# Designs tried in a protein design chat: VH-VL binders against Vacuolar protein sorting-associated protein 28 homolog 1 (VPS28-1). Part 6

Target 1, 209 residues: Vacuolar protein sorting-associated protein 28 homolog 1 (VPS28-1), of Arabidopsis thaliana (Mouse-ear cress) (o65421)
Amino acid sequence: MEVKLWNDKREREMYENFAELYAIIKATEKLEKAYIRDLISPSEYETECQKLIVHFKTLSASLKDMVPNIERFAETYKMDCSAAVYRLVTSGVPATVEHRAAASASTSSSASVVAECVQNFITSMDSLKLNMVAVDQVYPLLSDLSASLNKLSILPPDFEGKIKMKEWLLRLSKMGASDELTEQQARQLHFDLESSYNSFMAALPNAGN

## First folded at step 24 (VH-VL)

Design x5 (from u3 with heavy chain G101N)
Fold by OpenDDE, look of step 24:
Structure x5 (fold): chain C 209 residues (1-209), chain A 121 residues (1-121), chain B 112 residues (1-112)
Amino acid sequence: as target 1 above (209 residues)
Amino acid sequence: QVQLVQSGAEVKKPGASVKVSCKASGYTFRRYGINWVRQAPGQGLEWMGWISALEGYTDYAQKVQGRVTMTADTSTSTAYMDLRSLRSDDTAVYYCARDRNFLPYYGMDVWGQGTTVTVSS
Amino acid sequence: DIVMTQTPLSLSVTPGQPASISCKSSQSLLHSDGKTYLYWYLQKPGQPPQLLIYEVSNRFSGVPDRFSGSGSGTDFTLKISRVEAEDVGIYYCMQSIKLPLTFGQGTKVEIK
C-alpha cells in the first residue's frame, strides 16, 4: 500500500482519522481472537474491549460523513476483520456482556415458565379444595397447566405430570360441561396434581446452579 | 463544477495495449475513487474496476483481471486505465466515473465524456 | 455475480403519460447498515450515463421530481410521472452491494 501525504490540515486530519479507525478495528480483531483462544481473562478482555468500543463510537460518529459505512471501510482496505466489525458495529458490547445478557434472558424465560407452571398447579389444586368440581371449571385449569408444562423444555415428553394431565383432559372432554366430578374423582385428581407437582419441583434445577 | 475529461479516441490492433486518461477537476481528487465502465457498441454497461485515488487500491472485474491496470496521479488529478492484449471484443466506449464518496459502492455521480477504443486488424 | 434484470427492455410512451421500469436483483441489495444499494442511471443519446436515483429512492441533484424510485430487497421500480421529450434514452439499474458492480440490461425509452 502506497501512502500519500495530504497537502492541507483538513486532509491530514482526515487521513489521521482513517488511520486511527483502521487501528481500532485491527486492535479489536486481535483482542477478539485472543479472547476466543483464552489468551486473555474475561475481565481483562471486557475492560480492553469496552475501551475500544468507546473509542470507536466517538471516532465513527465524527467520521459519519466520510465513513458512513464501517463494513465498506473494512472491505475497501481488505482488513479481514469480521470479528471486530461484528463487535464494534453489530454488537456494540463486549462478548462477555453479550453472553451474560443472553444467559439472563434464557434464565428469565425459563423462570417465567416455571412460575407459570407453579401457579397453574396451585390454582388447580386450590380450585378442587374449594369444591369447584364442574367440568367447565376444571377443564380450563388443567388445560392451562398442561400447556405450561409443555413449554418447559427441561421436562421430558414422558414426564408423568404431562401424561396425567393429558389423560384427565381426555376424560373431561367426554363429559358434559355441567357435569361434576364425583368425590372420588376429585380426590384422585387432587392426588395426581399433588404428585405431579412434587415430581415437577424435583425436576427443576437447583436455584443458583 | 465537478468534471472528468477523458483522452481522445484510440484505434488499436489486436494484441496491442491502450491507455486512457481521465483528468478530474472541480473537486479534491484524492477524496474520491474512480470507476471505469465500458460499453460495447449497442450493448449495456459493464463495470471494469475501481481505484482509490489516495492509496491506489484497486479492484478489477474478473473479465479483465490480468489485462487491466488502473492508476491515479494525485499531482495531476488524473486517473489512467491501461488495457493490454486487446482483442476485438474490447471495442467499446470507455468511461471513467467518480464515486460519490471516498469509499466505493456509493454510486457513480459524475462521468467522463467517454473514450472510444476500436480494436481492428 | 448479482444479476440485474430489467423489464421491459423497451418502452414507447406518449408525452405527458407515465412510465414505469422494473429492476430485479438475483439477491437482496439490503446491507447490514440498513441501506439498499440500488441506483438508476439515464444515458441520453450520444451522452454518458448520468445518475438519477441513488439508494432506491433518493433523487440526485438536479433530477426533476417527476422521477421517483421505490422498492426493497430484490424488487425495484423507477417511475416517471409525466414523460417528456428530454427523458428519451436508456435507463439502467445498478447494484453496489458487492463486487463486481453489475448493471441491468437497460430499458430504452422512446416517445411516440
Scores: ipSAE 0.097, ipTM 0.637, lowest interface PAE 3.3, mean pLDDT 90
Fold by OpenDDE, fold request of step 25:
Structure x5 (fold): chain C 209 residues (1-209), chain A 121 residues (1-121), chain B 112 residues (1-112)
Amino acid sequence: as target 1 above (209 residues)
Amino acid sequence: QVQLVQSGAEVKKPGASVKVSCKASGYTFRRYGINWVRQAPGQGLEWMGWISALEGYTDYAQKVQGRVTMTADTSTSTAYMDLRSLRSDDTAVYYCARDRNFLPYYGMDVWGQGTTVTVSS
Amino acid sequence: DIVMTQTPLSLSVTPGQPASISCKSSQSLLHSDGKTYLYWYLQKPGQPPQLLIYEVSNRFSGVPDRFSGSGSGTDFTLKISRVEAEDVGIYYCMQSIKLPLTFGQGTKVEIK
């Protein structure tokens, strides 16, 4: 990608963001191609892919006004990265997760629910990273996540992630809409989200193989 | 053991081109990218660019943009750096270095022994 | 470009004594993924650079425990607890958070 250098601070930031987006897409393409060619193990792939997806979602969200369409971005800069675009934009989950979901009962519904869960986890965690800590910001995200987790039948009712989300929702419901989580609360929530996400991923069929 | 072995010293005239090779061994060549870094006599290290051995993706430093071409031959596990329109200030030791991680931009872990390129009239 | 500034540029140390090198970046090297993309390399006389520390504080394989890295954001330090003769060379910090990759000026470490 040929990116123009700008002197203005805002333009410079834009340049850096575009470069970062470009890098994420290329890295994802490499990762996808490597996985297909068995150059990387499924476990390594999944770990790295998850990181890239999270990074992409965070960055793309911040660039939504400037880069509303990632496909167009890729085309504009002649990025031959169709696998990355699919993974980051269409799928939103690692191939290993997608395959595990497909192998489970009700291929399309299960896969879509898994993807929804992953997306809601990422969105929730990213929001906190962006210091979106108001109750009216956090509550709907956790609510959506909780709902998504409940759609997935392979997760038991006592799944730790479900319990934690319910507890947080209850806590938030006792607060005012304009109230904000303290730094400590935000950190704890992020920790709970991350741990729940890891447990969620581990609970999916054929996890670790 | 991971090893990068570079081609021998080169002496070139201004305006000429030089192609340095870097043969990799001890690991899956396609898995990691290759960086090129040069060092002028008595000076520090300067990053020139990077290539993915898997896809052939490249990123070049602006200073050498337009004059450099990096390639990778997976059949021989060899990376190449072609520098054109040589100038006296291109005189340096040129190093290839492997990416530390599978993904790019994670630094470099193993370096070649270096190739001295001298540009003089 | 991110400017990497090392201090001092030269250091003479008595064997067995500690050494400390500072590296400052013109912008934060902390990435959104939680990693800080700061590396330390040593170039011994007549040799190519070799990796010492990656991501601020992680020793590369085979690197003696007398080497340690620390820091955060824009300020980083490489420490040698007990300098040995084999530690002579030029030390470089490097950032890889964005392209182009950039190095510090280098710090020459000599034995008194």
Scores: ipSAE 0.481, ipTM 0.786, lowest interface PAE 1.2, mean pLDDT 91
Fold by ESMFold2, fold request of step 25:
Structure x5 (fold): chain C 209 residues (1-209), chain A 121 residues (1-121), chain B 112 residues (1-112)
Amino acid sequence: as target 1 above (209 residues)
Amino acid sequence: QVQLVQSGAEVKKPGASVKVSCKASGYTFRRYGINWVRQAPGQGLEWMGWISALEGYTDYAQKVQGRVTMTADTSTSTAYMDLRSLRSDDTAVYYCARDRNFLPYYGMDVWGQGTTVTVSS
Amino acid sequence: DIVMTQTPLSLSVTPGQPASISCKSSQSLLHSDGKTYLYWYLQKPGQPPQLLIYEVSNRFSGVPDRFSGSGSGTDFTLKISRVEAEDVGIYYCMQSIKLPLTFGQGTKVEIK
């Protein structure tokens, strides 16, 4: 016997699930509007939106036979919940998660510039450890580093590393190609490179929440 | 087994009202939507509206908006269509028809036998 | 309102021969869910309408396989491969992409 189709308990559950579906769509629309209007933080929004999405997925699966299309449901009842329908049906993730995914995609080309900067920092510091202190050895390393830092527009123009490397390049340009940095100069350059590298790594954004 | 049985024929004068009943049997009444469709003599089919048997939400055709009220009584599994301010061009056979699903989009799979309403002076 | 136009309005067929009915809608009946909301009904003499075809091409339960539906967008066809005496009546197409639901004018099919 199919108890689900004829059971009073099953019919009550059907009505309750229907009412809950309506409520979830309305609540999601309200939450989306509150987020756009800055009435809640992105963190609070994301937490609540995820709860609604999870509940919606379970409920819509339970109601798949009765309501096979949520857009049709919203249209029939004239719910005027286009943001909710997009969020729950089309997107499936909170707006904050969508934004991070889009930002990550757009920064993929920036990732190669970041990798270039890291490589140039490490090459410069390693070369000094190997006692490469002639101007014609050091100048190209700092020139490459400075150029890569300038490609990375995320860094402000007064970023410590940009300033320090430009200062060193000016000092080296006043020296002869065969001249060598003094021990004091080499020690200072090593410190400036390490300090700039640490500041650089601290300035990089983190993915996720 | 699945059936819609309508009330009998009615003769009315212009300006009167008519209430047609549609008693459902053999299925879960609240699970499926009910449409009302009419057919004037020698004419095609005209949709009048839809009612949710679950919670009573309705959508009416513009032509009859303001003159029609559709209701559903879940305790008796009966839908009703009340048409007021009758005119001679309301003379038709009135059908109730169950949708294949809850919302009115999936085809009308079960039809009542029809109720003839004649409006004449 | 979406206008549904049927041609021909009347069709007289020799028993055993094919019949074809055209239905055109004033707007596309394709919904974003990938379904096309077009239905065919037969109203036999003295009877209420009965569902023949749902969603363009699916035969409803108990409908003989000599009935077939086809089409897309705005143009649809109902075909009867071999017309029988029980097939006489008026055929209606219907759209449900938007409320109000609207029907074609009907095509009367009769036997010679």
Scores: ipSAE 0.707, ipTM 0.882, lowest interface PAE 1.0, mean pLDDT 88
Fold by ESMFold2, last read:
Formats: structure tokens, C-alpha cells, sequence
Structure x5 (fold): chain C 209 residues (1-209), chain A 121 residues (1-121), chain B 112 residues (1-112)
């Protein structure tokens, strides 16, 4: 009769969807483990992981009433699939995509600091070429340069440029604001800036510069 | 309308087994989980386990692990609890209870009338 | 196993007066899904338990407004604003954050 046939068809569909949910979680756990262990290429991993995520999203939505929380499902069946639950429920993207997003954000931040350093070097050297030698003109330039160099974690604390600029800042701090560098002092500062700039450029990494 | 009807009282000797039935009506049997809960005379409630009526997966309380088997027959909409190697401290009223959802976390909204099992020498 | 502790274990209430039952769990009943898995049951004399309150504070179907549940974390309370003769029985709290499901010892409510 109608109630019996409805139950059989709907019940079989529930069973199949339920079994498929279990299988997707297990398959994702194995895929995550294979990726961590370098048993599958990042490209192959990403393709397969995306397939599982898409399928999971459709299936979990259709099972929302019966299984309102996937974490509770995994707990009940003692699946021990924490990587899969993170990937499917929390993250929603393959680990490779997640890593590229994090690396891109890190690279963009580092590149901004490098650009700041380069600009401060050039501004300082150009200002001296234009005979801007008053202490109140030079001190801010070297202060900005020193601060930007200190933001770069790839430069050691004893990096030549950091040391030389700190020495110059100390020297300038003992002078009056309207005092001017002598010709000899200006020549020395220009040389120290150029030497430090060359060392800075030599210290830069190739990737994500 | 939703109802769980249990089998009648039983008297058993130590070392015997008992099988309590729990017939469901008025709802889709496979959609909801079934818990078994017992209550010794003058004492509180003790959860014994849960069974999925869909695929038969079970979780048993550690105290009865190894002595209990829970089954579900979808053709008759009946859950069963078989407790073996009975001891005097198994004397209790045994209840089947339906969870409000499939997994055993959402509260037991329908209870059977209870089955008294007496284990005496 | 999570221990559920009820107080008092019994109380006698004048008809029409309020009653309050405390339930404490040995661990938090809050799950990462944002739900708190705490339930109240009433077992009337000679009857099986019946669900009264689910998920801390939600009255189950057919439960009168005079019943209210509250609490969070490990501390929970069931209140009956005006106890009636039909409210006599043993009240149990239960947790379902973790298997095995565990109940409090029960609180017997009598009128007199």
C-alpha cells in the first residue's frame, strides 16, 4: 500500500545516502593521510579532494534533518577521522588551496616591506645627492630606513645596514637640528648608504621577493 | 499515536538469558534510534545501549558489554534486547525508548511501558 | 563516564507552591555545535519516564508552562512554578554530550 511503498523507497534512499556519507568521510581521511605522507602529488590530491568536498556538501545538505551535525555522526560511529572532519566541515577547501592562500598572504606582506626598504634607501641616497645635509632633513630619512630594515625578519640583527644606520642616527642625535653634515660626513654617509644598499640587495631571496 | 509496546514480565534463574521485545508503531521505524534503559528496584535509570534501526549499528554501555545483544527487525518494526548470563543484580524494569532523532543525543521522547525481569535463585 | 548529581533527592511541596531541582554534571555539557545536551524526565508513579525538557530549556510537546529549565555548562535547574497533584513523581536529569548516556539519581517530588 502507499505507506509501505513510500517507506521502502524513502528508507532505501536514506540508507544509501547514509552509507555514502560514511564512505566520503573515510575516503577523505585516507586522502588527507596520503597527502601528508607524500604518497600522492599535490595536483592529484587537490583534484580528488575537491571532488570529495563537492559531493560531501550536496550529501550533507540532503541529510541535514537526519544528521544535523557531521561531527556527532563521526563521534557516534567512532570514525577517528579528524582530518576529514576538519577538511569537509571546517575548511571546505583542499589543503593545497589553503596553503597557497596562506603563502600568498605571507608573500604579499614580505614584498611590501622589501619595497619600503628599497624606497627608503633610494630616498636617502637621492636626498644626499641633492645636497640635503641638515640634521633635521637627514635624521628622519635614516630613521625611516632603519625602521623598515628592522621589519624584515630575513635580515640578521648584525646586518651591515642596520648597524651603520644606528651609528649614524646616534651621531646625528648629538648634533643640533639645523647643523649640517660636513662635506666629509656627507660623503661618508653616502658611501655607507650605497654599501648597505648593495648588501641588502644581495641578501634578498629569489622566491616571493 | 507513536507507541512502543514491550513484551511481558519474565522470571529467570541466574546464568539464564532474557530477550525483551519492543514493538514500534505510528512512525517510520528506521528513521529513529532506539535506546535501552533499565531501572533496578528503588533505584535510578541506567542506560544500556543504543541501536540504529536503519543498519543495525550498536553502542553498548561498558557494564553490559559482552553480555548484551541489541537487534532490530524492520519487517515487524520490533527492537530486541538479549541479555545473557543473568545475575541477581540484573533484576530491573527494562525500557526501550526512541530518540527524538536518529543518533542517541536528542532526548528520548517515546518510552515503552517497561518489562520487569526478575532474576532469582 | 559523566556523573550527574541532583539535589535535593526528595522534596515535599505544598500544592500551588514552587519547586526547584538542581542538576550538576562532572563535565561541561556544551558541544562544539553550540548546543547543551541536558534533558529532564518525569517518572510518575507506576509509569515509564517521560521527556519534560530538552536541551536545557525547551519544553517538550504537551508540557505545561509552569515547567521551566535553565542553566549552562555544568549547572542546571528545573523549576515548577506551581506544583500540582499530577506533578508528583521522580525527576531525572540526563546528559547526552557523551556516551554512555547518564542520569542523575532522581528527585522525588511529593505533595504535603
Amino acid sequence: as target 1 above (209 residues)
Amino acid sequence: QVQLVQSGAEVKKPGASVKVSCKASGYTFRRYGINWVRQAPGQGLEWMGWISALEGYTDYAQKVQGRVTMTADTSTSTAYMDLRSLRSDDTAVYYCARDRNFLPYYGMDVWGQGTTVTVSS
Amino acid sequence: DIVMTQTPLSLSVTPGQPASISCKSSQSLLHSDGKTYLYWYLQKPGQPPQLLIYEVSNRFSGVPDRFSGSGSGTDFTLKISRVEAEDVGIYYCMQSIKLPLTFGQGTKVEIK
Scores: ipSAE 0.719, ipTM 0.882, lowest interface PAE 1.0, mean pLDDT 89

Design x5 (from u3 with heavy chain G101N)
Fold by OpenDDE, fold request of step 25:
Structure x5 (fold): chain C 209 residues (1-209), chain A 121 residues (1-121), chain B 112 residues (1-112)
Amino acid sequence: as target 1 above (209 residues)
Amino acid sequence: QVQLVQSGAEVKKPGASVKVSCKASGYTFRRYGINWVRQAPGQGLEWMGWISALEGYTDYAQKVQGRVTMTADTSTSTAYMDLRSLRSDDTAVYYCARDRNFLPYYGMDVWGQGTTVTVSS
Amino acid sequence: DIVMTQTPLSLSVTPGQPASISCKSSQSLLHSDGKTYLYWYLQKPGQPPQLLIYEVSNRFSGVPDRFSGSGSGTDFTLKISRVEAEDVGIYYCMQSIKLPLTFGQGTKVEIK
């Protein structure tokens, strides 16, 4: 026996729209799970995911009065499609796009930290060359350098440059603010800075290219 | 190459149940859904339902709703269709067919050879 | 359910001559994703159906170029430019835009 689902054209349209929304959510869930399980390539995933997202946005906009909350819709129909809901409602972009954005952000952040480190190295070395050897001149420079090096996660805690800077800071902390480094100390510090800088540069990604 | 191989012919009495198998090969089984379509003697094609091999989700045609159960065993790459409370009008050749796309309802591309099910008193 | 109507239901063709089958749907098969979910299948005698055309006009792999599909919305056509003996069988159109999937009645193509 055929079940009559609607009494008029309007009701029919409503049910059809609901069915379409349901289908989009389920398809997205399947796609997300397939991607996580490496059943689909990133390129294929991105293409299909983008299509679903566009379709979803269009349909959900048209159904805003009937379905104001997609999460509630999914719950009402017991869809158990949390990945789809996240992708369609929360994220709004394919996972591949999210990952690229995150990677880009990470890269930019790292790049900025690298630049900071480089600047602090150069500043410290140049200051010494200018015979700025007073403790109150040298200490803040090394402190900044040490701090910037510690921000860079690609450098291990036992990175030689970190250790050397820490040792110098400790040494300087035992001196008076108006005290000055001897010529020998200044030379040694410069040497340590230069060696640390070289090691730092060598540790950076793509340094061998 | 993609292949679907179905189980052999079945003869059943009214009220009995039949379970048809469909073994898939030549592709990643979990990636695609499986459709079931039947054809009564001298008649056209009738879609019975669909199952996702990945999640196990199913959609059945209203005509067989309540009497059909579709399952998929990913370990053996085999889909099953169980039809209960058989009646004479269930006599048909039953086909399994793979979804053309990894997303559902994008049509079907490769078909099994068919399984003849005869229901007679 | 979407009703698929094929015409003619039977066609006898001389080898080498063209053939044309029409399929009409009770509602548009154009989806919001831009695709039209119309398929053509051929069932040769004693064999399962095989896919010929997907999404109105795309030939499935291995399908000869003498087969072509066209149409839009609710009106679709399958054409065979030069019918061969191996083309004998029943042709079905199918929609997959909405559940349940539905087929046309089938068009039997025979050789004169």
Scores: ipSAE 0.311, ipTM 0.701, lowest interface PAE 1.6, mean pLDDT 91
Fold by ESMFold2, look of step 24:
Structure x5 (fold): chain C 209 residues (1-209), chain A 121 residues (1-121), chain B 112 residues (1-112)
Amino acid sequence: as target 1 above (209 residues)
Amino acid sequence: QVQLVQSGAEVKKPGASVKVSCKASGYTFRRYGINWVRQAPGQGLEWMGWISALEGYTDYAQKVQGRVTMTADTSTSTAYMDLRSLRSDDTAVYYCARDRNFLPYYGMDVWGQGTTVTVSS
Amino acid sequence: DIVMTQTPLSLSVTPGQPASISCKSSQSLLHSDGKTYLYWYLQKPGQPPQLLIYEVSNRFSGVPDRFSGSGSGTDFTLKISRVEAEDVGIYYCMQSIKLPLTFGQGTKVEIK
């Protein structure tokens, strides 16, 4: 092993930055593997990963002209550090932060769609109570309800409410816009809406009761 | 003026070794990678390998793996290619060429004048 | 290894006329960084190769604008809009998407 003698401060800093880049990528790979294998707590992982990411960002900016692409660097040196490259270059945040953000987005998105479904059910049932039985009054309500139910991925494709609302939309599409539901049809639609609403509420993971 | 100047022509017998030098001037030697490329008489270009002038990491073409050693002396800004166990089919012009950047992916923008190596009994 | 195939292998051109050289690679030269790692070199008689075009279409410093490169994926073309006497030589395409770096067989361009 040979010791290098530097001809000026700039060349020494270049070598040191290069060595640090290599070390950060290797250290990040080890940290990612330790996290996946449950050898480090999520809180310890997140703290250490954030330190590596901050150091990496400063270092990669300093080396941008010389090493414009970190993936090419890792390929050239055959580092076999794909988890590190993803973490440092593609993601830019610790896995724990990434997972919390994804979980939060999924929960909020689902909650807003559930609220939309509930709103559409209640509006449809209340409209029938107010004797709004013309096709041009009913069709938009059921169309909105059907669309919101289809957005909600936690419901199976064969959910009774989806099937029944689609059947009603087909019936209404064959009628004239000013045609009215008969009293029998209106009572059946009200029953189908209530039955579907009860099934919907029972299918929710946090519905209770 | 950025340039690469190579050592002179060599005549060798089969089984011998040759060491070609490539002296860089006019730029920061450690900043750019060095490729070695050879051209047999009447033939095209063949990449032999690459060396990082910063820390000496190398990657060699499979055809010459085990017979070639590439080195870089940063104190003299000189790259070397040492090819051992020479065969008649190693007869070629050997070029050193600087990559446009540190890693060997960005095109060879400066070439040495070439060193003719003739291997004959 | 990525095989680079050039056509034609030789080309005789009337002075002032255009010339085109095709280069095909055995696999895509597009890297996940969005760059395509394809290069063109000219080797004039008795000289080392010189870089003409880097990354498909970018002319290297000092290269006349009559040289242009194009293509994507696996199919690439070098065009010379008006061939001049100084353009005589052997043209090589090269890939650097993967090591080892590999060259096409060369296209010898001559003037009639």
Scores: ipSAE 0.704, ipTM 0.886, lowest interface PAE 1.1, mean pLDDT 88
Fold by OpenDDE, last read:
Structure x5 (fold): chain C 209 residues (1-209), chain A 121 residues (1-121), chain B 112 residues (1-112)
Amino acid sequence: as target 1 above (209 residues)
Amino acid sequence: QVQLVQSGAEVKKPGASVKVSCKASGYTFRRYGINWVRQAPGQGLEWMGWISALEGYTDYAQKVQGRVTMTADTSTSTAYMDLRSLRSDDTAVYYCARDRNFLPYYGMDVWGQGTTVTVSS
Amino acid sequence: DIVMTQTPLSLSVTPGQPASISCKSSQSLLHSDGKTYLYWYLQKPGQPPQLLIYEVSNRFSGVPDRFSGSGSGTDFTLKISRVEAEDVGIYYCMQSIKLPLTFGQGTKVEIK
C-alpha cells in the first residue's frame, strides 16, 4: 500500500487503520501460499492463521463504516490477494479446519457447525487473554460455544468440552453480571477452553495432519 | 546458524543511487520477511521498510517513500535495498534484519553486519 | 506513529550492580492475539543491534538470564540484575504492533 500524507489526526488514524488492514491481508496471503507450498507445517499454519483471522475480525469490525467491503478494499489497492480474501472473508477458518470439517461432515451444515465451534473456542480464549473477564463478557461467549458444540452430532453427550462449558456456565450464572473472574479463575477457564479445544480438534477426522 | 551478510561500504554523491545487498543463510529464506533499518552517525535506529521474501510485498516508511525499492531474490537468498536521489542526511549505516515471526508483525531477530553509506559532495 | 520514549537516555553503572531502563509507548502494544509486541535490542559498540527480549519478557536465544523484561500495555522495563562489562552499549525498545516500526531514543549504558 502506498503511504499517503495526512493533514490531521482523523486522516492519520484512517490511514493507519488501512495500513493495518492491508498488512493483515498480505500476511494472510503469504501464509496461505506458504502452506500450499509446504513451507510451513499444518500445525504452525493453523496457529498463525487463527491469529490473523481474529485480528482481522476485530479490525474489520472497527472499520465497518469506513471499509464496509473488504473485497473492494483489496481491489482498490490492487492487492491481488485472493487467497487471503477467501480465508478472511469467505471461509473465516483455517484451511486445516476446513479440511477436517469436510472430512467429518456429510453435509454443508455440519461443516459450518465445526467452523462455528472453532471460532467460538478461539474467541473465548482470546477474550480471556485480553482480560475480558467480566461475567457479562464471558457468559455469552461460553454460551455460544456450548450451543455450537451441542449442534455437532459427532460429539458425544459426555464430551469433555461440553461438560466443562456447562459447568462454567452454571458457575457464572450464580455470579453478578458486573462481577469479574479472578486471575486464578480466568486462568483455569482458559486452561479448560484450551483442553477442550484440543480434544475437539482431535475428535475430528485427520487430526494431526 | 542464521546469518545475514551485507555488501560493502558505499560512497556516493548527492543525487546518486545506492543498492545494498543482504545475503541470508541458515534458514528458509522465503519463510521470513526482511526489514531494513538505518542509523545515522550518532543517532538512533530508523525503520525504513519491509519486504516479504515469498511474495515480494513491501511496506516503506513514509520518509523514504518514493525513493526506496526493496527486492528479494529467492534463488540466491538475497534481499536488496535501492535508495535513490541520495541526500547528505541519507548518510548512515544500513542494516537488514530478519523478521522474527513468520507473519509480518514486523518484529525482527537477526541483523546483518551493516553497510555504511556515505553521501558527500 | 507510535512514539516510544525511553528513560533514562544514559546510565552509568558499577559492575555487578543492577540497571533498569524504562520504555513507554504512546499506544497500547497489546495485540488481539494476546501478545504484546515490545522488543528490546542491544547495540554494542561497533556492532549491529542484537535482539535481547521479544514480546516484553521472553529472552532471545543465547541471552543471559541477568536480562529480564516486564511490563504491559504502554509501560515496559528492561532490567539487568548484574551489569557486566560486555553489557555496555545502547539499548533500544521497539514496537511492532503497527507500521511504521518505531524505536525508542536509545539508552546508553556505560560502566563506571
Scores: ipSAE 0.013, ipTM 0.539, lowest interface PAE 9.7, mean pLDDT 88
Fold by ESMFold2, last read:
Structure x5 (fold): chain C 209 residues (1-209), chain A 121 residues (1-121), chain B 112 residues (1-112)
Amino acid sequence: as target 1 above (209 residues)
Amino acid sequence: QVQLVQSGAEVKKPGASVKVSCKASGYTFRRYGINWVRQAPGQGLEWMGWISALEGYTDYAQKVQGRVTMTADTSTSTAYMDLRSLRSDDTAVYYCARDRNFLPYYGMDVWGQGTTVTVSS
Amino acid sequence: DIVMTQTPLSLSVTPGQPASISCKSSQSLLHSDGKTYLYWYLQKPGQPPQLLIYEVSNRFSGVPDRFSGSGSGTDFTLKISRVEAEDVGIYYCMQSIKLPLTFGQGTKVEIK
């Protein structure tokens, strides 16, 4: 008697877990579609999507032996739930979270290039203020500055700083390594650096942080 | 001992139906899917379809779509294949075969002994 | 439907010598889950098919180590290092990357 009841109970639990897995995948597909169609706010979407993902992780772990591959499960039952499978299996996070992570990564990469440009401007201007005017002292500074400005693709090719620094690099390349800028040349270079720096800062998004 | 035992040979006329049984023993019947595979005389293997023993979902080969019904009776641990509107080219040995897992993608590890179905006028 | 093509269709082998069977699929059998869904079966005379190799290269339980499977993508091989009398029968490759499941035409292996 008890052997029969145990088998029936275990089989009932298998059936219920299977049905719940199917339901979670379907519900996630509907939620993804609603989000794309702007039928749910991003905050409401994120909350509900996270609940589905948490439930899915628990359920898929308990079904791991029976259903080792969720994509194959969805394929077998012809669920047509590609957005849900991507969300639950491939991504593992709500679309809103995924978008924020991508935006943060892009911003961090751009910010490091901007910081490099700023540091190169400041180093070049400070060096001239300290009267470092030999070609072999100045050329590397302007070369580094020019290279960093060229990395920042939001600047147009005719950006004042790119043009001025290229002109100075050409002038310096025709001088001897131990030659020094005249006082007049040093003043002009300092002015060109300061003007270019101000233009550079004006070309950036307005950010104080 | 995991075993699939099929019903005996059948002789049918064109236009008739045949229902082959496949009795499972030695394992949890609902846990594994069942395929039906046939082999015409002197020819290779042809997949006919699959059934989930858990809830009865089926997938049929296009060639027999509309003429075949596969069922699973979990109370008797028996799978059935009902093939209707028989034609002479349905003459074959029909095998039931258990999946290595729940879904049909992981190979067939246990086969029935086969049921010969002969369709002749 | 994925077409499975076996070569040769018949093979006569001196006992103790190696045998090799090729199986080519019309599409890649590699799934996005990283598995390759290719299987080998042996049908001995008067018997149902029996599983030999699952997922390209894994011997099923009780299968002698003289059987080995290899390949990737669309090209697969079953090798028998030393053919014995009990190895006589028809060998089938099968794909399960997509339904319907499809088999090669079979390779009949005989002893000379």
Scores: ipSAE 0.736, ipTM 0.901, lowest interface PAE 1.0, mean pLDDT 89

